# VHH binders against Phenylalanine--tRNA ligase, chloroplastic/mitochondrial: the designs that were tried, part 4

Target 1, 376 residues: Phenylalanine--tRNA ligase, chloroplastic/mitochondrial, of Arabidopsis thaliana (Mouse-ear cress) (q94k73)
Amino acid sequence: AVDIGGVAIARNDVVREDDPTNNVPDSIFSKLGMQLHRRDKHPIGILKNAIYDYFDSNYSNKFEKFEDLSPIVTTKQNFDDVLVPADHVSRSLNDTYYVDSQTVLRCHTSAHQAELLRKGHSRFLVTGDVYRRDSIDSTHYPVFHQMEGFCVFSPEDWNGSGKDSTLYAAEDLKKCLEGLARHLFGSVEMRWVDTYFPFTNPSFELEIYFKEDWLEVLGCGVTEQVILKQSGLENNVAWAFGLGLERLAMVLFDIPDIRFFWSSDERFTSQFGKGELGVKFKPYSKYPPCYKDISFWISDLFTENNFCEVVRGIAGDLVEEVKLIDQFTNKKKGLTSHCYRIVFRSMERSLTDEEVNDLQSKVRDEVQKKLNVELR

## First folded at step 14 (VHH; from n01 with L101I)

Design p02
Fold by ESMFold2, fold request of step 20:
Structure p02 (fold): chain B 376 residues (1-376), chain A 120 residues (1-120)
Amino acid sequence: as target 1 above (376 residues)
Amino acid sequence: QVQLVESGGALVQPGGSLRLSCAASGFTFSDYAMRWYRQAPGKEREWVAVISYSGGRTSYEDSVKGRFTISRDDARNTVYLQMNSLKPEDTAVYYCAARYIYGWETEDHWGQGTQVTVSS
């Protein structure tokens, strides 16, 4: 059991192995409660605190902070309340961890927007772990951390400004976020790019010129009015923004692989003991990889996410990458074969041939069992 | 798995028109926002236009607004860029991108591009 927000969450609240409506494995359940964002001497927590400092300094502590909300939410909270279309692929069992048909591990912190608005909160930051089924490489991990900000305005705020409410909110948003980017990255060239999110209109991305390339910092926009109407705020306007903490922390701290955030190795954790930005991670010796290929005729049950889930369930953070390296279709028989390369590499030690062979053997057995593939 | 193939790039005179297309496969097209980017020689890639899931929301970079139109045909899994009143500065390789949106996170899938040259 883990405690989140004063609520005990047991394994059987989340993992139901013989239930076809559940796709949450033990490897994902083990991440609940780790709450890297709440660790002041961890890169994720340091970044969160730096963002808090910006809002505290520039907004007189007016932004309420929520960092301990439960990641177990309804599909209504996670999708409907933020205007994800009913038939959108992100709702699939392939992309999202379902506890049951109506309950998921949140895919984004926006799952809490409607609840917080209904409770009367109007200026807030939400930080937390979010979950999605994903591929395996140095920048993709099924658990990461988001921070989201939300700010509601009343007619008194934009009256007399000469702007309509949407323009007022958009300009306030851009000023706020340019200040945030300067706070985190210093004096950098910035640009705004129009984009699309279902839950904001207009929608923007902020990019900065950093390390000789344009880096996306965050997505944002003016909250869709139907969201406010559904929360009893039909005469208001709001803005929202969201950002992934790992991606920014990797850039700010020079962390080369997302798996490091989950390491308990003192050679990693000791480097962040001052609890402040400005630290550049110094990699200790990189350990040798072992490459293992696996080929099979795929089935109707097969997806790459399902395969990565099998690999992750067996090897955990000992797998660095899973990559499709060859694909062959036998046209006469209508069979397709995939060949995947699995890169086994510990971030903490060298792996023996025996360890890697054991992991690969378990992967071969489990993929046949779970995904009904035919090994080659 | 995700595949985007641009076509329609050509040499055109200033003031001319051109329509680019981008054929998509390997994903549910209607679930993705579609975007056009361009990259001139020696310059960084820049965003040009975006279209929402339904096609009801579009936006354009300022220098092309009023001249370029993005559209999508979900029955054909194709996004288009109609380019009118072309100028020499529109010369670039044009890239189609399909954007997967999952909360605040996005992931772009890119085509290989099609060359547009505007010259007299």
Scores: ipSAE 0.799, ipTM 0.930, lowest interface PAE 0.8, mean pLDDT 92
Fold by ESMFold2, look of step 15:
Structure p02 (fold): chain B 376 residues (1-376), chain A 120 residues (1-120)
Amino acid sequence: as target 1 above (376 residues)
Amino acid sequence: QVQLVESGGALVQPGGSLRLSCAASGFTFSDYAMRWYRQAPGKEREWVAVISYSGGRTSYEDSVKGRFTISRDDARNTVYLQMNSLKPEDTAVYYCAARYIYGWETEDHWGQGTQVTVSS
């Protein structure tokens, strides 16, 4: 059992192996409760605390901080409350971890917005682990951490400004986030790019020029009025922003592979003992990879996410990358073949040929069994 | 596999008009926001326009507002960029992108680009 927010969460609350509406494997359940963001001497926790410091120092009204909310939420919270269209692909079993037909592992921290607004919170930061079914490479992992902020304004805030409420909120948002970016990255060139999110209008991205490239730091916008109306805040305006902590921490700490965040190896964890930004991760060794190819005729059950889930279930963090390297369709026979390269590489040691061959053998067996593919 | 194929790039006179098309396949077109970017020689790629899932929301980079119009035709799985009052500064390779949105996270899929040249 795992305790999150004072609630005990048992395996049976999350993993239901013979239920067709459940697609949460044990490997994902094992991540619940690890809460890297709550570790003060971990890059994710250090980054979270640096963001908290910015808001504490610059906002006298103090943003409330929520970092221990349960990742088990309803589909209404995760999708409907944030205006995701009812037929959107993100709701699919391919993209989202479902506990049952109405319950998911949250895909984003915005799943808590309506609940927090209903409870009377109006200025808050939410930080937590979020879950999505995804590909495997050095920057993608099925569990990562988000932080978002939300700020409600009342008519008294904008009426004397000469601005309409939307403009007021958008300008306040941009000033807030430019300050945050300077706090985290120093003096950097910044630009705003208009974008689209279902739950904000207008919507923006903040990009900074950092390490010779434009880096997207965050998404943000003025909260859709429908969301505020549904929470009894019809006369208000609000802004929201969200960011992925791993992507920013990889840049700020020079961490080259997202798997490092999950390591208990002292050679990683000891480097962050001061609990502050400014540390650059020094790799203690780069171990050799082993490449294995697998080819098969795909089935109706096959998706790349399903394949990556099989590989991850067998090899865990010993897999660095799964990449499609060839495909061929025989239209006359209605058959499509895919060839994937699996890169096995431990962050902590060299792998033996025997270990890699065993992992590959298990992958070959399991993809046939679970995905009904025909090996070539 | 996601595929985006831009077309319609050409040489045009200053003040002229051009319509770019981007044909999409390999995904549910209506689930993606569509975007146009451009890259002039020796410059970085820059955002030009975005259109929402339904087409009801659009936005444009300041230098093209009032001159360019993004639209989508979900029956044809195609996004368009109507470019009017073209200037030499609009010369660039134009790229379309399909954006998958999953909460605050986004992922872009890119086309190969189509060359637009504005010159007399």
Scores: ipSAE 0.811, ipTM 0.936, lowest interface PAE 0.7, mean pLDDT 92
Fold by ESMFold2, look of step 14:
Structure p02 (fold): chain B 376 residues (1-376), chain A 120 residues (1-120)
Amino acid sequence: as target 1 above (376 residues)
Amino acid sequence: QVQLVESGGALVQPGGSLRLSCAASGFTFSDYAMRWYRQAPGKEREWVAVISYSGGRTSYEDSVKGRFTISRDDARNTVYLQMNSLKPEDTAVYYCAARYIYGWETEDHWGQGTQVTVSS
């Protein structure tokens, strides 16, 4: 059991082994309640606090902060309330961790927008762990942390400005976020790129010129009016922004692999004891990788995410990457073969050949059993 | 596996027109926002246009507004860029991108590009 937001959450509330609609493994349940963003001496928590400092300094107690909302939400909250189309692939069991047919581990913090607006909040920041089924590499992990901000304006805010409400909100948003980017990254060249999100119109992304390339910092926009109307705010406009804390922390702290955020190794954790931005992670060792290839004829049960879940279930954080390296179709048999390279590398020690061979053997057995593939 | 193949790049005189196509496969086309980027020689890649899932929302970079039109045909799994009143400054490799969106997180898949050259 874990306590989130004052509510005790038991394992059987989340992991339901005899329910075909449940795809949450124990390894994911074990992450609930860890809340890296609430740890002041952890890169994720340090970054969250730095963003809070920006808003506190520039907006004098105007933004309410929510960092302890439950990650267990309804499909309505996670998808419908933020205008995800009913047939969109993100709703699939392949992409999303389902507790049951109507309940998920949130894929984004925007699952709480309608809830907070109904409770009368109009200017807020939400920070929390989010969950998705995904591939395995140095920048992808099934649990990561988002922060988003939301700001509602009333007609009194834009009347007399000479701007319509949408333009007013968009300009306020861009000014706010340019200030945030300068706060985090210093004096950098910035540009705005138009984009698309279902829940904002217009939609933008902010990019900064950093390390000789354009880096996407955040997505944002003017909140779709239907979202405000659904919350009784039909005469208002709002803006919203969202960002992934791991991706920014990896850049700001020079952390090379997302797995480090979950490390309890003192050689990692001790480096952030000052609780401040400006620390660059110093690698204490880079252990050798071991590469193992696996080839099989795929089945109807096969997806890459299902395969990555098998690998992750066996090897945990000892797997650094799973990559498709070859694909072959036998036209006479009507069969397709995939070859994947699995990179095993511990962040804490060298792995022996015997350990890696054992892990690979278990992967070979389990993928045949669970995904009904035929090994080559 | 997501695959995007651009075509239609050519040498054209200033003031001319050209239509780029990007054929998509390996994903549900209607679930993705589609984008065009370009990269001129010696310059960084820059966005050109974006189109929403349904095609009902489009946006354009300022220098191409009124001259370029992005469109999509979901029956053919194809996104287009109609380029009119072409200028030498439009010379670039043009890239198609498909964007998977889940909340505030996005993942882009890129084509290999098609060369457009505007020269007398």
Scores: ipSAE 0.811, ipTM 0.935, lowest interface PAE 0.8, mean pLDDT 91

Design p02
Fold by OpenDDE, look of step 14:
Structure p02 (fold): chain B 376 residues (1-376), chain A 120 residues (1-120)
Amino acid sequence: as target 1 above (376 residues)
Amino acid sequence: QVQLVESGGALVQPGGSLRLSCAASGFTFSDYAMRWYRQAPGKEREWVAVISYSGGRTSYEDSVKGRFTISRDDARNTVYLQMNSLKPEDTAVYYCAARYIYGWETEDHWGQGTQVTVSS
């Protein structure tokens, strides 16, 4: 059992083998409760604390902070309350970890917006681990961390400004986030890009010019009025933002692989200290990769995410990348073949050929068993 | 496999009009926001327009407001960019992007682009 916010979560609460909707593997459950964002000497914690410092300094401690909310949420919280369409692909078993048909591992921190609003919170930051079924590469991990910011305004806030409520909120939002960007990155060129989120209107992305490229820092926007209305705040306006902590941390700390965040290797963990934002990661010995190809005729059960889940379930963090390298369709047979390259690389040690061969063999067996593909 | 194929780019005179198309395949088109970008020679890629799910919301870069219109046909898995009153400064390679949105997380799929040249 893991403890989150004083609540004990048992394995059987999350991994339900008897529920056909459940798709949470043990590897994911093992990440629950690690709470990297609450570790002061961890890059994610360091970054979180830096953001907290910004808000505390600029908003006189007006933002409440939530960092130990349970990642187990309802589909209503995770999807409906943030206006995700009922038939949207993100709701699929392919993309989301389901505990049961009505309960998921949160895929974003915005899952907590509606509840906190209904409870009377008007300014808050939510930080926590989020979960998503995804591909395997240096920037994708099924567990990562987000921070959500939310700020509610009342008519008395904007009535004297000469601005309508939406413009008022948007300008405040931009000012806030520009300041945050400067706090984290220093004096950088910034630009705003209009975008779309289902739960904000208008929606924006903030980009900064960093290391000779434009980097998307976060998404944000003025909260859709219907969301506020549903929370009893129909006369209010609000803004919200969300940022991925790993994404920013990789840039700020020069961490090249997202897997490092989960490493317990002292060579990694010793490089960071409390409050040391921007310390650059020093690479230690790079161990050689091992490449293994696997080809199969795909089945109805096959998706790339499903395949990645199989690979990750077997090899864990020993897999650096899974990439499609070839595909062809036999029109006569009506079958499609995929060839994937699996890159095995440990961050901690050299892998032996025997070990890699064993892992590959297991992948080959498991993919046939679970996804009903035919190996070539 | 996700594919986006832009078309409609051409050489036109200032004040002219073009309609760009982007045909999508390999994903559920209606579940993606669609965006247009452009990159002029020697310049960085810049955002041009965005359209929401079902086309209910649109937004444009300031320089193209009133002249460009983004639209989508979900039945045809196609997004369009109607460009009117074209100016020489609109000369660029135009890119279509499909955006997967998962909360605040986004992922873009890009087309190869289509050349638009505005010149007298």
Scores: ipSAE 0.910, ipTM 0.963, lowest interface PAE 0.5, mean pLDDT 95
Fold by OpenDDE, fold request of step 20:
Structure p02 (fold): chain B 376 residues (1-376), chain A 120 residues (1-120)
Amino acid sequence: as target 1 above (376 residues)
Amino acid sequence: QVQLVESGGALVQPGGSLRLSCAASGFTFSDYAMRWYRQAPGKEREWVAVISYSGGRTSYEDSVKGRFTISRDDARNTVYLQMNSLKPEDTAVYYCAARYIYGWETEDHWGQGTQVTVSS
């Protein structure tokens, strides 16, 4: 059992093998209790603390902080409350980890917005691990961390400003986040790009020029009024933002692979200390990769995410990348073949040929069993 | 496989009009926000326009406001960019992008682009 916020979560609470709507593997369950964002000497924790410092200093500790909310949330919280369409692909078993038909592992920290608002919180930061079924590469991991910021304003806040409520909120948001960017990255050129989120209007992305490239730092926007109305705040306006901590940490700490965040290797963990934002990761021994190709005729059960889940379930963090390298369709048979390259590479040790061969063999067996593909 | 194919790019005189199309396949088009970008020679790719699910919300870069219109036809899995009053400064390769959104996280799929040249 893992403890999150004083609540014990047992394996059987999350991994339900007898429930066809459940798709949470043990590999994901094993991450629930890690709480990397709460580790002061971990890059994610260091970054979180730095962001906290910004808000504490600039907003006189007015933002409440939530960092131990349960990642198990309802589909209503995760989707409906943030105005995701009912039939949106993100709701699929392909993209989201379901505990059951009504409960998921949160895909984003915004899953907590509505509840916190209804409880009377008006300014808060939510930090936590989020979960998404995804591809396998150096920048994608099924578990990562986000921070949600939320700020509610009342009519008395903008009535004297000469601005309408939306403009008031948007300007405050931009000012806040520009300051945050400078706090984290120093004096950098910034630009705003209009975008779209279903739960904000207008919606923005903040980009900074860093290391000779533009980097997207976060998404944000003025909260849709219907969300506020549903929380009893129909006369209020609010802004919200969300940022991925790993994404920023990789840049700030020069961490080349997202898997490092989950490493317990002293060669990695010893490089970071409390409050040491921006310390650059020093690579240690890079072990050689082992490449294995797998080809199969795809089935109706096949998706790339499903395949990645199979691979991850077997090989865990020993897999660096899964990439489609070839695809063709036999028009006569009406079948499509995929060829994937699996890159086996450990960050901690050299893998033996025997070990890799065994893993590959297991992948080959499991993909047939679970996805009904036909190996070529 | 996700595919985006832009078309409609051409050589046009200043003040002229073009309509770009982006045909999408390999994914549920209606579940994606669509965006247009452009990249002029020697310059960075820049955002031009965005359209929401169902097309209810649009936004534009300042330099194209009033001249460009983004629209979508979900039945045809196509997004459009109507470009009016074209200027030499609009010369660029125009790219269509489909954005998958799950919370604050996003993923973009890109087309190969179509060349628009505005010259007298």
Scores: ipSAE 0.922, ipTM 0.968, lowest interface PAE 0.5, mean pLDDT 96
Fold by ESMFold2, fold request of step 20:
Structure p02 (fold): chain B 376 residues (1-376), chain A 120 residues (1-120)
Amino acid sequence: as target 1 above (376 residues)
Amino acid sequence: QVQLVESGGALVQPGGSLRLSCAASGFTFSDYAMRWYRQAPGKEREWVAVISYSGGRTSYEDSVKGRFTISRDDARNTVYLQMNSLKPEDTAVYYCAARYIYGWETEDHWGQGTQVTVSS
């Protein structure tokens, strides 16, 4: 059992192996409750606290902080309340971890916006672990951490400003987030790029020139009015922003692989003892990779995400990357063959050939059994 | 595999018009926001235009507002950039991008680009 926000979460609340609508494996359940963002001596927690410091120092009406909300949410919270179209691909079992047909592991912290607005909160930060089914490489992991901020304005805030409410909120947002970026990255060149999110209009992203390239820091915008209307706030305007903590922490701390955030190796964890930004991760060794290819005729059950889940279930964090390197379609028979390269590399030790061969053998066996592919 | 193939780049005279196309395959086109970027000689790549899932929301970089129009045809899995009143400063390689949006996270898929040259 795991305790999040005073609620015990048992394995059978999340993993239901006999339910075809459940796609949460034990490897994902094992991440619930780890809450890296609540560890003051961990890069994710250090970054969260640095962002908190910015808001505490710059706003007299303090932002309320929520960092212990349950990651188990309804599909309504995760999708409908934030205006994801009903037929959007992100709702698929291929992209989202479903506990059952109406319950998911949240894919973003915005799943809590309606809940918090209903409870009367109007200025808040939400930080937490989020989940999505994805491929495997050094910058993608099925569990990562987001922080978002939300700020509601009333008519008296923008009256007399000479601006309509949307312009007022957008300008306040940009000023706030430029300050945040300077707080985290120092004096850097910045640019705003218009973008699209279903739940904000207008929508923006902030980019900074950092380490000789443009880095996307965050997405943001003026909250769609229908979201506010649903909470009785139809005379208000709000802004929201969101950012991925791992992406920023990898840049700020020079962490080269997202798997390091999950390491308990003292050679990693000991480097962050000051609990402050400014530390650059010093790699203690670069262990050799082992490349293994696997080819098979795919089935109707096959997706790349399903394959990556099999690989993660067998090898855990010993897999660094899974990459499609070739495909062949026999158009006459309607058969398609895929060849994947699996990169095995531990962040903590060298792997032996025997260990890698055993892992690959288990992957070959499991993919055939679970995904009904024909090995070649 | 996600594929984006731009076409329509050409040499045109100042004041002329040009329509770029970007044909998409390997994903559900209507689920993606579509974007155009450009990179002029000696400059960084810059955003030009964006269009929402439905096509109902568009936005443009200031220097092209009123001259460029982004549109999409979901039946043909194609995004367009109609460029009018072209200026020498519009000379660049133009790239289309398909953006997958999942909460606050985005993932871009890029085309290889098409060259537009505006010169007399």
Scores: ipSAE 0.806, ipTM 0.929, lowest interface PAE 0.8, mean pLDDT 92

Design p02
Fold by OpenDDE, fold request of step 20:
Structure p02 (fold): chain B 376 residues (1-376), chain A 120 residues (1-120)
Amino acid sequence: as target 1 above (376 residues)
Amino acid sequence: QVQLVESGGALVQPGGSLRLSCAASGFTFSDYAMRWYRQAPGKEREWVAVISYSGGRTSYEDSVKGRFTISRDDARNTVYLQMNSLKPEDTAVYYCAARYIYGWETEDHWGQGTQVTVSS
């Protein structure tokens, strides 16, 4: 059992083998309770604390902080309350970890917005681990961390400003986030790009010019009024933002692979200290990769995410990347073949050929068993 | 496999009009926000327009407002960019992008682009 916010979560509460909707593997459950964002000497924790410092200093400690909310949430919280369409692909078993048909591992910290609003919180930061079924590469991991910011305004706030409520909120949001960007990255050129999120209108992305390229830092926007109305705040306006901590940390700390965040290797962990934002990661060793190809005729059960789940289930963090390298369709047979390259590389040691061959063999067996593909 | 194929790029005179199309395949088109980008010679790629699910919301870069219109046909898995009153500064390779949105997380799929040249 793991303890989160004083609540004990047992394995059988999350991994339910008897529920056909459940798709949470043990590898994902093992990540629950690690709470990297709450570790002061961890890059994610360091970054979180830096952001907290910004808000504390610039907003006189007016933002409440939530960092130990349970990652187990309802589909209503995770999807409906943030205006995800009912038939949207993100709701699929392919993309989301389901505990049961009505409960998921949160895929974003926005899952907590509505509840916090209904409880009377008007300014808050939510930080936590989020979960998504995803591909395997240096920037994608099924567990990562997000921070949600939310700020509610009342008519008295924008009255007399000469601005309508939306403009007032948007301008405040932009100022806030520009300040945050400067706090984290220093004096950088910034630009705003209009975008789309279902739960904000208007929606924006903040980009910064960093290391000779434009980097997307976060998404944000003015919260859709219907969300506020549903929370009893019909006469209010609000802004929200969301940022991925790993994405920013990789840039700030020069961490080349997202898997490092989960490493317990002292060569990695010893490089960081409390409050040391921007310390650059020093590679200690780069072990050689081993490449293995696997080809198969795809089945109705096959998706890339399903395949990645199989690979991850077998090889864990020993897999650096899974990439489609070839595909062809036999129109006469109505079959499609995929060839994937699996890159085996450990961050901690050299892998032996025997070990890699064994892992590959297991992947080959498991993919046939679970996804009903035909190996070529 | 996700595929986006742009078409409609051409050489046109200033003041002319052009309609770009982007045909999508390999994913549920209606579940994606669609965007247009452009890259002029010697310049960085810049955002041009965005359209929401179902097409209910659109936004444009300031320099193209009033001249360009983004639209989508979900039945045909196609997004369009109607470009009117074209200017030489609109010369660029135009790219279509499909955006998967998962909360605050986003993933973009890109086309190969189509060349638009505005010249007298």
Scores: ipSAE 0.921, ipTM 0.968, lowest interface PAE 0.5, mean pLDDT 96
Fold by OpenDDE, look of step 15:
Structure p02 (fold): chain B 376 residues (1-376), chain A 120 residues (1-120)
Amino acid sequence: as target 1 above (376 residues)
Amino acid sequence: QVQLVESGGALVQPGGSLRLSCAASGFTFSDYAMRWYRQAPGKEREWVAVISYSGGRTSYEDSVKGRFTISRDDARNTVYLQMNSLKPEDTAVYYCAARYIYGWETEDHWGQGTQVTVSS
C-alpha cells in the first residue's frame, strides 16, 4: 500500500483482476507514491520549487499549492469536467489507464480543476504524477508529471480596465507565463501561438527560442465559461495553464532520456541539489544497446500501445525504444505483419546477451499470449 | 499508420487565390485538431491557422486574417486552407498538422508540405 495525501492506496484497489475494464499493470502501480515532484533534490522537484518561487514572489503567496492529491479520479473528473468529447479516442483503453469503468489514473492535473473550484479555491497550482499509455522512446514514459495553474477573476477585477473579461484574463495569463518562462530560462525570445483545447477558449501555446530551436513550454487559455458555470462561478472569468515537468526538465538539466527521472542510481541522483535549477546533467558511462527484432501478424487485440505495455511489463526500464521498422500486408490472407525493433539499453550497466535473449524470449511468449498475435 | 498529404500548392499571381487540401488517414480524423503551418525560405516555420474538432472554433495568424480560411470535412478526412488575396510574402512551403490532444499534452503529426509561390 502507498500513502498519498493521507489516503492509503492498496494494490488491489488499483490493480483489479476482478474487473475486465482494469488495465493497470503492476509496473504502473509501483510508480504510485514515488512523488518525484516532492523531492527537493530531484530535477522534477527542483523545477516545481522554482515555479512555486515565481508565483510566491510575483503573486504574494496568493496561489494555493496542491501536490498530494490522489491520482485516482473519476472519468467525470478526468474527461467530462474538462469537456473532452464522450467518444474521443483519449478515453479509450488504449490511451488511458482504467481502474474500473468509472475510475482512472489521472492523465492530466486538470482533472482536479472542477473539484477545487467547487470547494471555493480560486487561485491554485496543482502538481502531480499523471498517467498515459504511450510508446517507448527517450521522451515518452507512461508516468510523468504536470503542473496546473488556475486563476479566477471577479467583475471588480476587470471593471474599469476598459477590457472585456476574456481579454483581461488572457492578457493577465500571458504576462504571468512570460514571466514564468523568463524565471526558468532567463532572457529568451518568446512567441505565442493560437491553438485548441476543449476546456479553454481562446487557447494558446507559449514557445521559447532555446538552443537554436523553438520549444513549446506550455498550453494555456481562458477557461470555458461552462466550466465556471458548473462550479457556481458564472459571473467570473478564469485562466488556466498546464505544463509537463519532464519536458522542461530535460531541456533545463540536459537530461537525454526520460527514464533517468526514475533512476535510483547515485551517479544520477547525486548530481542535483535543492534549489539548483539549471545544473546540467553529466553523462556517465553509456552502455551499448542491444537490438532485437520481432515480427508478427497483428490481431484485433493488437495496438502499438498494447505491445509497448507487454514490453514494459517484461523488460521495465531496460528498454530504450520500440520502433516499427517494417510492415507488410498479405492481401490474399487479409493479414498485416509488423516488424518492431526493440532497443535494449540499461542506464546503469551493460546488458549481457543472455539477459537480452531471455527478455526477448519472454516478450515473444507474452505478446502471443496477451495480444494473440502470430509470430513470424 | 498516420499519414497526411498536402496538395494544391502552385504558382499564382499576387492577388490570386489558392485552396490547399490535406488528406488524412490512419487515425480518427474527427478527434484531432488541425493546423496549418508555413515555412518561407530562410525563415522559421510559423503557425498559420487552427481549427477545432467540430470546426466550430478557428483562429489565424494576424498576417493572414481576413484572407485565409481554414475548414474541415470530417466525412472526407480532409482539412482545407482557402487563401485569398495572396501576397509575395505568403510564398512558403505549407504544412498540415494533426494534433492529438490529451489534456494539456499534445502530439503533432505532420505532412510533407506543399509549395506555394506568389510571384508576378
Scores: ipSAE 0.908, ipTM 0.963, lowest interface PAE 0.5, mean pLDDT 95

